# VHH binders against IgGFc-binding protein (FCGBP), part 8

Target 1, 184 residues: IgGFc-binding protein (FCGBP), of Homo sapiens (Human) (q9y6r7r2070to2253)
Amino acid sequence: AECQAWGDPHYVTLDGHRFNFQGTCEYLLSAPCHGPPLGAENFTVTVANEHRGSQAVSYTRSVTLQIYNHSLTLSARWPRKLQVDGVFVTLPFQLDSLLHAHLSGADVVVTTTSGLSLAFDGDSFVRLRVPAAYAGSLCGLCGNYNQDPADDLKAVGGKPAGWQVGGAQGCGECVSKPCPSPCT
Below, E stands for the ipSAE of ESMFold2; O stands for the ipSAE of OpenDDE; V2 stands for 0.75 times the mean of E and O plus 0.25 times the DockQ between their complexes.

## First folded at step 4 (VHH)

Design p04 (from n02a with S35N; framework vhh_enristomig; at its last look DockQ between E and O 0.50; V2 from the best seeds 0.00; counts 0 for: pae E 7.3 > 2)
Fold by ESMFold2-Fast, scan of step 4:
Structure p04 (fold): chain B 184 residues (1-184), chain A 117 residues (1-117)
Amino acid sequence: as target 1 above (184 residues)
Amino acid sequence: EVQLLESGGGEVQPGGSLRLSCAASGFTFDYYAINWYRQAPGKQREWVSTISSGGDTNYAESVKGRFTISRDNAKNTLYLQMSSLRAEDTAVYYCARDFYEGSYDYWGQGTLVTVKP
C-alpha cells in the first residue's frame, strides 16, 4: 500500500482516503501506534511543511525517517541528496544491508529489507510504501492501514493538524518526538 | 523547466476591468497552487492572490472583493479578473508557482497593467 503527499499538499492514505491539508508545522506521517508487529522494525516518518512565497498554502519542506536508531532526512533545500544523522552521504548508500538509498530520476528512494520504502522528489512529492505486516497498527497522516478508508484520521477527529509532533519557532508548543502520539 | 506566460495587461480608466491570463507548462499544473503577484513602480513585489489545486482562493486585503482568481486545469491556465480598478493597482502582474527563496524558474515575465485617468 502506498501513501502519497504532493503539491499544495494533497494526501492519499494507505487505505485510499483523499484529503488536503495546509499545516506548516512538523507532522507525523506514519509510525506504529503501539509498537511494531512481530518481526517488523519500528520506524517513524515525519514531514515538516512550509509556506513558499504565498502564505495561502503549504508544501513539504522535508521528510525524515527514523529507523535502526538512525535519522534519514530528505529536503527541498537539498534535492537529490540524503542526510544520515545530519551528515550528507554519497548515493547509492547502504546501512549494514538493512537499508539502501539510491537516486531514481528526481527521487531519492530509501528502502529497507523489511519492505518499507520512502521517496521524495526534492520539490513536493512524498511516497511511502508500507509492508502488509503493518496493517492495522499505524498512526499519522497516512492513516491506520486497516483497509477501511472511512476511519482514516478518526483518532484526531478528522483534523490532520492533530498529528502535529513539532515545529520551528511559531509552530505551537509541540516538540518533535519519535513517539507516534500527536503533540497535545 | 517551469514556464509561465502572462497576458491581458493594458491601460484602463479608474473603475474599469481587465482579465489577465497565465499559460503554464513544464509541470503538473493541477497538482499545485498558483499565484498572482504584482510589482508597482518603485515598490517591492507583493502577493495578490492564490488559488489552490482544489479551487480554494485567498486574496490580499487591498484587492478583496474587486479581484477574482480562477483556473482551468484542462487548459493549464490561470486567470485574474480585475474590476473596480484604482490608480494604486498599476503594476506589472506576475504569475508564479509557489517557490522557496532564491528560486528563479517559477515566475513568469509579467504583464503591465496601467490604471490612468
Scores: ipSAE 0.227, ipTM 0.600, lowest interface PAE 4.4, mean pLDDT 82
Fold by OpenDDE, look of step 5:
Structure p04 (fold): chain B 184 residues (1-184), chain A 117 residues (1-117)
Amino acid sequence: as target 1 above (184 residues)
Amino acid sequence: EVQLLESGGGEVQPGGSLRLSCAASGFTFDYYAINWYRQAPGKQREWVSTISSGGDTNYAESVKGRFTISRDNAKNTLYLQMSSLRAEDTAVYYCARDFYEGSYDYWGQGTLVTVKP
């Protein structure tokens, strides 16, 4: 299944639930909630959102995949580039036989041999494809992947902000006065 | 390349109406919130209104109830319908796609609106 985020920002969970969320912190996009299924890799995908020119909306600034004891970061601040453990690498990039990263149009695409795939266009469009093996085991903005879109945000009481995992000081707050109300 | 081009400015009497347009190109228009700003003579640039990609709107208190922001995604165009114009609305009006502060700056050249008897 595939989870998507785009624009300011719109989300489609792995189960097809659609929602908008204008948070400006770092949020869990997807991870096993209680450990990965047997035989599956553990992973964490987080997104860092930010205001750009308006306090009324936010956008995905960066997306980070943690897997195989590495951190892979894609960012709108450096389109078409990949940082591994904080260092820019040449694309295409190969991590042993486990992971491959390459350019596809505007996207940097990171794929594992197990079927996990993360793509970012360097602007706002994030795509996360997750193997079926993770069904029912995930949490985050992408939902729980149990084929029920109605309960995708249940773990956070229907409030996506509940998936905050970090962020700069003051994230979620109005930075410049006067503060416009967020678009809803 | 991101481009924004404002039009529709001009002189108008107090209480009058004017409609501004902003033609956008070089990016996926319907993915982005678009903003109107204005800068009056001798004053700092100020936020006027925002419309999200989904059509949600917000306004500065000073223009609320008088201005209406809208967009036509098929035409990649942003609009600002101004009514009940006041002298204090005199300014150069800019449209702006959200940009990374200190990194990206996507502004139009602006269009002048002058409200005077």
Scores: ipSAE 0.086, ipTM 0.541, lowest interface PAE 1.7, mean pLDDT 91
Fold by ESMFold2, look of step 5:
Structure p04 (fold): chain B 184 residues (1-184), chain A 117 residues (1-117)
Amino acid sequence: as target 1 above (184 residues)
Amino acid sequence: EVQLLESGGGEVQPGGSLRLSCAASGFTFDYYAINWYRQAPGKQREWVSTISSGGDTNYAESVKGRFTISRDNAKNTLYLQMSSLRAEDTAVYYCARDFYEGSYDYWGQGTLVTVKP
């Protein structure tokens, strides 16, 4: 299944639930919340959002995939580039047999042996494909992947801001303006 | 290549009206909020109005009640209906999709509105 965040932003979850959310902090897009299914690789995908003009909307500034004990970041601040563990790498990039990253038009595309695929167009459009093996085990803005779109925000009471990641990675940096409490 | 082309500017008397247009190309218009900004000579560019992809509108206090922003997604066109114009509305008006502070990559060329004193 594929989860998307695009525009100012619109979201569609792994279960097809559509919503709009104008947060300006870092949010959990998808992760196995109680550990991955047996035999599946653990991962975390987060997005950091920002205002880019008017304060009425936000956009995805960057996306970070944590997998295989590495951190891969794509950002609108440096389109068509990839940071691995905080260091820019040359594209195409290969991490042994574990993952591959390449340019496809405006997109940087990361594909893993575990079956994940993450793409970011260097502007605002994030696409995350997750294998069916993760069904029922995920949480975040992309939903719980149980084929029921109605419950994808239930864990946060229908409020996407509940997926805000705090502490050192999240609300310590709010793009364009201060984060909501408790980031300040 | 993102392109934004403003038109409809001109000279008017105080209390007059103008309708500005912004033709957009090179991106999926329906996905993005679009903004109007303006810049008077010797001043910083200031935000005027935003319309979200879902149609929600927002206005600077200085223009609220006098300006109306709208969009026609079928024509990839943004509009600003300006009424009850004042001398302080004299500026070059720009439309912008989204931008990084200090960047003009997603800005139009501008259209001049002059309100005669």
Scores: ipSAE 0.023, ipTM 0.455, lowest interface PAE 7.3, mean pLDDT 80
ESMFold2 (binder alone), look of step 5: mean pLDDT 82; pTM 0.818

Design p07 (from n02a with S52T; framework vhh_enristomig)
Fold by ESMFold2-Fast, scan of step 4:
Structure p07 (fold): chain B 184 residues (1-184), chain A 117 residues (1-117)
Amino acid sequence: as target 1 above (184 residues)
Amino acid sequence: EVQLLESGGGEVQPGGSLRLSCAASGFTFDYYAISWYRQAPGKQREWVSTITSGGDTNYAESVKGRFTISRDNAKNTLYLQMSSLRAEDTAVYYCARDFYEGSYDYWGQGTLVTVKP
């Protein structure tokens, strides 16, 4: 199953629910809510959004995967590059034979041996593929992965902003001036 | 390749109207919000209006009630209908898929609007 975010941004959950959301903070995209299924990796994916030019819509600033006690970040400010624990690495990249990252067209693609995959084009398009072993165990903007799209936002009362992490300091910055606080 | 091409500018009298168009190609137009910006002679570029992929609109305070932004996704075209034009609306008008400094910029070439008595 694949979860997608693109453009200004549009979201499609792992269960196929479609919605639009203009938040400018950092949000939980996907993670096991109550620990991973037996035999599966634990992970957390977050997306940070910002304004670009106008304040009418947001765009993906960066996406971060936390897995194997490491943090991997893909950023629109550094297209076709990958940071591991805050340091840029050369692509293609291998991490302990468990994770591989490479360039594929415009995308930087990160894959694990279990089939978890994260791709970002450095502009707007995020794709997260999650193995079936995680079905029913996930939280975040990508939904709970239980094959029912109607309940994907139920945990936050139907409001995607409820998946905000990092508090107000996680909010993206205005990139044009003058620009009032992006969180206001 | 990505292109944005503005048209429809010209000279008008105060109180007149103009309709600007922006033809987009090289990307999936209906996925993105598209904005109009303008730059008056000797001034910084300023945001005018945005329309989201779903059709929601937003306007700078200076143009609210006078300008209307719209889009035709089947034609990959953005429009700006300008009414009650004033001398201070004189500017080069640009359409853009929003960007940040140092990124790949999706700007058009611009179209000049002159409000002349």
Scores: ipSAE 0.043, ipTM 0.466, lowest interface PAE 6.9, mean pLDDT 79

Design p10 (from n02a with N58Y; framework vhh_enristomig)
Fold by ESMFold2-Fast, scan of step 4:
Structure p10 (fold): chain B 184 residues (1-184), chain A 117 residues (1-117)
Amino acid sequence: as target 1 above (184 residues)
Amino acid sequence: EVQLLESGGGEVQPGGSLRLSCAASGFTFDYYAISWYRQAPGKQREWVSTISSGGDTYYAESVKGRFTISRDNAKNTLYLQMSSLRAEDTAVYYCARDFYEGSYDYWGQGTLVTVKP
């Protein structure tokens, strides 16, 4: 299944639920809540949003994938480039034959041998594909992947802002309250 | 190839109305929020209104209740209906697709609105 975020931004969860959200902090896009399924890789995908010109709406600034004890970042501030652990790499890129990154049109596409795939066009469009092995085990803006869109975002009472991470470092909304951890 | 072309400006007396249009091309119009900005003589550009791709509308305090922003995705066109116009609304009005620092700015050429007594 595929989760999408685009434009100002619009979201489509892994179960097909559609919603809009104008936050400007860092948010959990997807991660296993209670650990990954047996035999599946652990990962975390976060998205950071920003204003562009107008302060009425937000856009995706960057997407970060944490997997295999590495951090991979794609950003609108450096289209068609990839940072691995804070260092720019040459595309196509390979990590121990477990993870590959390459250019596909405007997109930088990161794919793992487990079947996880993340793409970003360097402007506003994020696509996350998650293998069926993770069905029912996920949390975040992309939903729980249980094939029922009505219960996506259930852990935060249907409020996208509840998936905020990174505390006050990335947002003003957490200055007087704890920021949620993944799956809290 | 992003293009924004404003039209509909002109001269009007205080209390009058005008409708501005912005024709967009070169990008997927319905994916983006589009905004109106204005620049009065001797001043910097200021934000006037934004409409999200989903149709949510936002307004600067100075125009709220007097201006209405709308969009027609089938025509790739943005509108600004202006009513109860005042001398301080005199400005060149610009249509803009949102941009960020260190990247591209997508602005139209502007259309002049003059409110004369």
Scores: ipSAE 0.039, ipTM 0.472, lowest interface PAE 6.8, mean pLDDT 78

Design p11 (from n02a with Y31W; framework vhh_enristomig)
Fold by ESMFold2-Fast, scan of step 4:
Structure p11 (fold): chain B 184 residues (1-184), chain A 117 residues (1-117)
Amino acid sequence: as target 1 above (184 residues)
Amino acid sequence: EVQLLESGGGEVQPGGSLRLSCAASGFTFDWYAISWYRQAPGKQREWVSTISSGGDTNYAESVKGRFTISRDNAKNTLYLQMSSLRAEDTAVYYCARDFYEGSYDYWGQGTLVTVKP
């Protein structure tokens, strides 16, 4: 199943629920809530959003995948580039035969041997594909992956802002308006 | 390549009305919020209004109640309906897709609005 975020931004969860969310902090996009299913890799995907031009809407600043004890970051500030553990790498990139990253048109695409895939166009469009083995195990803006879209945003707070991570340090600049909760 | 082309500017008297248009190409228009900005002679560009991809609108206090932003996703066109125009509204009006500071590709050439008594 594929979870998508695009534009200002729109979200489609792994179960197909559609919503819009104007947060400017860092948010959990997807991760196993209570550990991965037996035999599946653990991972965390976070998305950091920012204002551009107008402060009325937000856009994806960067998306980070933590897997295999490594951190991979794709950023709108550096389109068509990939950082691994904070260092830019040359594409195509391969990590211990477990993970491959390459350019596909405008996208940087990260794929794993487990079938997890993350793509970012360096502007706004994030695509996360998660193997069926994770069904029912996930939390975050991409939903719980239980094939029922009606419950995808039943987070602790019931709202997308409830998936904020990194505390106030994860929020973008709050010049004219407060950041969406909890940034003031 | 992202292109934005403004039109509809002109000269009007105080209290008059104008409708500005912005034709967009080179990106998926209905995915993005699009904004109107303006720049008066000798002043910095200021934000005027934004419409989200879903149609939610926001306005600067100076134009709220007088200007209406709208979009036609089928035509890839942004509009700004201006009413009760004041001398202070005299400016070059730009439409912009949200962008990083300094990116010239996200701004149109602008359309001049002059409010003359």
Scores: ipSAE 0.131, ipTM 0.550, lowest interface PAE 5.2, mean pLDDT 79

Design p12 (from n02a with T28E D30S; framework vhh_enristomig)
Fold by ESMFold2-Fast, scan of step 4:
Structure p12 (fold): chain B 184 residues (1-184), chain A 117 residues (1-117)
Amino acid sequence: as target 1 above (184 residues)
Amino acid sequence: EVQLLESGGGEVQPGGSLRLSCAASGFEFSYYAISWYRQAPGKQREWVSTISSGGDTNYAESVKGRFTISRDNAKNTLYLQMSSLRAEDTAVYYCARDFYEGSYDYWGQGTLVTVKP
């Protein structure tokens, strides 16, 4: 199943629920809520959003995958590049035969041996594919992956902002003063 | 390479109407919110209106009820229908796919609207 976040931004959950959300902080996109299914790999995907010019809509600034005790970040600030544990790597990239990253058109695509796949176009379009083994065990903006789209935001009372992580420090916008890069 | 080309400006008397167009290329137009901004002589550029990819609209308070933003995804074109124009609406109008502050790649020369008393 595939979860998408695209444009200004639109979300399509793993169960096919569609919604829009204009938050500018960091949010949990997908992770196993109560630990991964037996034998499945643990992971966390987060997205950090920002305003660009107009304050009416937000866009995805970066997406981060935490897996195999490593952090992989894709960002609109460095299109067609990948950071692993804060360091830029040369594409194509491999990590212990467990994970492969490569360029595909505008996208940087990260795939794992477990079947997890994350792609980002360096502008706004995020695609996350999650193996069927995780069905019913996930939480975040991408929903719970239980094949019922009606309950995908139930854990946060129907409010996508409930998946915010990092508190106020996870927000990319500063109130009255310039922030360090990448904050404006 | 994002390109936006504005057209439709001109001179009009107070209370008149104009329709602005913006032709977009170099990106997937239907995926993005697109905005209108304007810059009056001697003033900073200000936001006028945004239309989301799904058609939801937002307007600056000064233009609510007078301006209507719309889009045609098949033609990659943004529109701004302006009615009940005021002298204060005199400005160069720009369409924009919003980018990080300081990016120069998301609007062109603009189109001048002059409301003369």
Scores: ipSAE 0.033, ipTM 0.470, lowest interface PAE 7.3, mean pLDDT 79

Design p15 (framework vhh_enristomig)
Fold by ESMFold2-Fast, scan of step 4:
Structure p15 (fold): chain B 184 residues (1-184), chain A 119 residues (1-119)
Amino acid sequence: as target 1 above (184 residues)
Amino acid sequence: EVQLLESGGGEVQPGGSLRLSCAASGFTFDYYAISWYRQAPGKQREWVSTISSGGDTNYAESVKGRFTISRDNAKNTLYLQMSSLRAEDTAVYYCARDFYDYEGSYDYWGQGTLVTVKP
C-alpha cells in the first residue's frame, strides 16, 4: 500500500483515508508501534514541515528514513540529492545489497530488500510504500495499515499534531523571502 | 516547466476596481497554495494574499476587506478582485507558487501585471 503527502500538505494513509494538516514541526509518518512483525525489518519514517512564503499553509521540508541502522534524509533544500548518516552520497547508491537509491525524473527513490520504498520529488511530494507484512502494526500520520480506512481516524486520532517528534527544536517558522524582480 | 502568467492590470481612478488573473501551467495547480505579491517602484516585493489548495484565504492588513482572492482549479487560474483602490495600491502585481530562494532551489514567479491608480 502507498501513503502519500503532497502540496500544502494533503495526506492519504495506507488504508486510503484523506486529510489535511498544516503543522510545522517534525512528525512521525510511519513506524511499527510495538516492534515489527516477526521476520519484518524495523524502520522509522519522519517528515519535517515548514512554511514557504506565508503562514497560511505548510509544506514538507524533508523526509528521513531510519532503517538498517542508518539514517537517510531527502530534502527540498537539496533536491535530487541524498544524505546517508549526514553525508551526501553519489546516486545511484547501494548499501550492503539491502538498500538502493536512485534518481527517477525529479524523484529520489529509495528501495529496500524488505519491499519498503520511499520517494521524494525535492519539492512537496512524498510517497511511502509499505509491504503487506506490516498490516496492522504501524503508527503515524500514514495510519495503522489495518486495511480499514475507518480505523485511520484512531491512528491519527483526528489530531495529527499528536504525532509530533523532536520537540520544539523540530519546529520551523516561515522561510519566505521576497523575490527581487524576475526581469533583473 | 512552471509558468505563471498574470493579466488584468491597467489604469483606474481612486475608488475603482480591477480583477487580476493568473494562468498557471507546468505543475499540478490544485495541490498548491498560490499567492499574490506586489512591488512598487523602489520598494521590496510585499505579500498581498494567499489561497490554500482547499480554499482558505489570508490577506495582508493593508488590503483586507478590499481585495478578494479566489481560484478556479478546473481552469488552473488564480484571481484577485480589487476594490476601493488607492494610490498606494499602484504596483506590479505578481502571482507566485510558494518557493524558496537558496542555492539548489526554485523560483516560481510570473512576469507581473501593472496596476496604476491615477490620482
Scores: ipSAE 0.024, ipTM 0.438, lowest interface PAE 7.0, mean pLDDT 78

Design p16 (framework vhh_enristomig)
Fold by ESMFold2-Fast, scan of step 4:
Structure p16 (fold): chain B 184 residues (1-184), chain A 119 residues (1-119)
Amino acid sequence: as target 1 above (184 residues)
Amino acid sequence: EVQLLESGGGEVQPGGSLRLSCAASGFTFDYYAISWYRQAPGKQREWVSTISSGGDTNYAESVKGRFTISRDNAKNTLYLQMSSLRAEDTAVYYCARDFYEWDSGYDYWGQGTLVTVKP
């Protein structure tokens, strides 16, 4: 199943629920709520959003995958590049045969041997594919993956902002320029 | 390369109407919010209106109830329907796609179209 975030931004959950959300902070896109199913990898995907000009809408600034005790970040600031633990790596990239990252047109695509896949075009389009083994175990903007789109935002009372992480410092207002002190 | 081209400006009497258009190319138009800004003689550019990719609209207080923003994704075109025009609406009107400040070397603004409200 695929979850998408694109444009200013539109979301399609793993169960196919469609919604729009104009948050400007960091949000949980997907992660297991009670730990991963037996034999499945634990992971966390977050998206950071911010204004790009007009303050009427937000856009995806970056997406981060935390897996195998590593942090992999894809950013609109550095299209077609990948940071692993804060350091830019040469693409294609491999981590012990567990994870591979490569360029596909405008996209940087990260895949794992378990079938997890994350892609970002460096501008606005995020695609997350999650193996069926995770069905019913997930939380975040991508929904719970239980084949029922009607309840995908139930955990936060129908309000996507409830998936905010990182507090006020997770808000993207300062990313496009040096933060004034403090960046709040 | 992002390109935006405004048209539809001209001279109009107070209380009159004009429809501005902005033709966009070089990006996936229907993914982005697009905005109208204006710059009156001797003043800084000010935001006028935004329409999201999903069609949600927002307006500056000074134009609420008088201006209507709309878009046609099949034609990659943004519109601004202006009614009940006042002398204070005289300005060059710009179409803009949202952009990051670090994106030097890109032009996310059109060249503008002049609207003159003559008493």
Scores: ipSAE 0.062, ipTM 0.497, lowest interface PAE 5.6, mean pLDDT 80

Design p17 (framework vhh_enristomig)
Fold by ESMFold2-Fast, scan of step 4:
Structure p17 (fold): chain B 184 residues (1-184), chain A 119 residues (1-119)
Amino acid sequence: as target 1 above (184 residues)
Amino acid sequence: EVQLLESGGGEVQPGGSLRLSCAASGFTFDYYAISWYRQAPGKQREWVSTISSGGDTNYAESVKGRFTISRDNAKNTLYLQMSSLRAEDTAVYYCARDFYDSEGYYDYWGQGTLVTVKP
């Protein structure tokens, strides 16, 4: 199943729930809530949002995948490039036989042999594909992946801002504008 | 109070065109991104298009090239120009505004306007 975020930004969860959210902080996009299913990889995907030009809307600034004890970051600040643990790598990139990253048009695409896939076009469009093995075990803006879109975001009372991570430090505009929900 | 009022729906033949309007009040219209959504009978509500405060537009793949979203900030009005209409475009169309404050994120929706594409 695929979760998407694009533009100002619009979200489609793994269960197909659609919503818009103008938060400017860092948010949990997807991660296992209580550890991964048996035999599945543990991972965390976060998105950091910002204002661009207009202060009325936000855009995706970066998306980060934490997996295999490494941090992989894609950003609108460096389109078509990938940072691994804070260092730019040459594409195509391979981490052992477990993870590959390559260019596909405007997108940088990161895939694992288990079928997890993350793509970012360097501007606004994030796509996350998660294997069926994770069904029912996930938390974050992408929903719980239980095949019922009506209960996506249920864990945070239906408010996407409840998935904020990193406190005030995750909010690029907190010092000049209040973040949605207190940052701390 | 935030209010959104859709109009312009109606019955049209396949290949025809309609222009929907959404009149907004109770907030500073030109500060916000505003979206069109639709809901067909028996289906979930789906996103159609969004226009940012600066005029940047996004469209669902199913309507790209056929629908055009626009806004008139002087009139506090959002538009959706629909062309090359198909039977699958039959739905109630809703105008929606994103809102957030220190307490979190909220959506505001209009009452909707019905579009029916009949042979």
Scores: ipSAE 0.000, ipTM 0.129, lowest interface PAE 13.9, mean pLDDT 74

Design p19 (from n02a, 21 letters changed; framework vhh_lunsekimig_d3)
Fold by ESMFold2-Fast, scan of step 4:
Structure p19 (fold): chain B 184 residues (1-184), chain A 117 residues (1-117)
Amino acid sequence: as target 1 above (184 residues)
Amino acid sequence: EVQLVESGGGVVQPGGSLRLSCAASGFTFDYYALYWYRQAAGIERELIASISSGGDTNYVDSVKGRFTISRDNSENTMYLQMNSLRAEDTGLYYCARDFYEGSYDYWGQGTLVTVSS
């Protein structure tokens, strides 16, 4: 199934639930909640959002995949490039024969041998494909992948901001803006 | 090859109406928030209206209740309906897709609106 985040940003979970969310911090997009299913890889995907011009909406600044004890980052600040553990790599790229990354049109696409796939167009569109083996085991903005879209945000009381994993504490503003004093 | 093309500007008397259009190409229109800016000669560009990809709108106080921003995703076009126009509304109107603050490569060429008696 595919989870999408695009534009200012709109989200579609792995179960097809649609919602908008204008947060500017770093959020958990998807990860196994209680560890991965037997035989599946453990992974974490996070998105960091920012304002661009208007404060009315946010956009995806970067998306990070943590897998195989490595960190892979795609960013609007370096379209068509990939950082692995903080270092830019030449595309196409292969990591330990388990993961490869290549350009596909505007997208940088990262795929694993297990079928996990992450793509980012360097502007605003993130696509995450997760193998069926993870059904029912996931947490984050992409939902729990249990084929019921009604419960995808239940773990955070229906509030996407509950998936925040990084950013400015206390102010609600995470990147590109000074925190007002007091933080309100 | 992102392109934004404004049209609909003209000369109108105070209290009149105009509808501006912004035709977009070279990107997936319905994924992005879009903006109308206004600039008078020798004055900095001012953000006057915004519309999210989902249709949520925002306006500066001076145009609230008079201007309406809208979008037609099937036609890749954004509009600004301007009613009860005032002399101070005179200026070049730009549509924009902001990329980064201070990096506004996704601007149209502008359309001139003149409100005069």
Scores: ipSAE 0.005, ipTM 0.328, lowest interface PAE 11.4, mean pLDDT 78

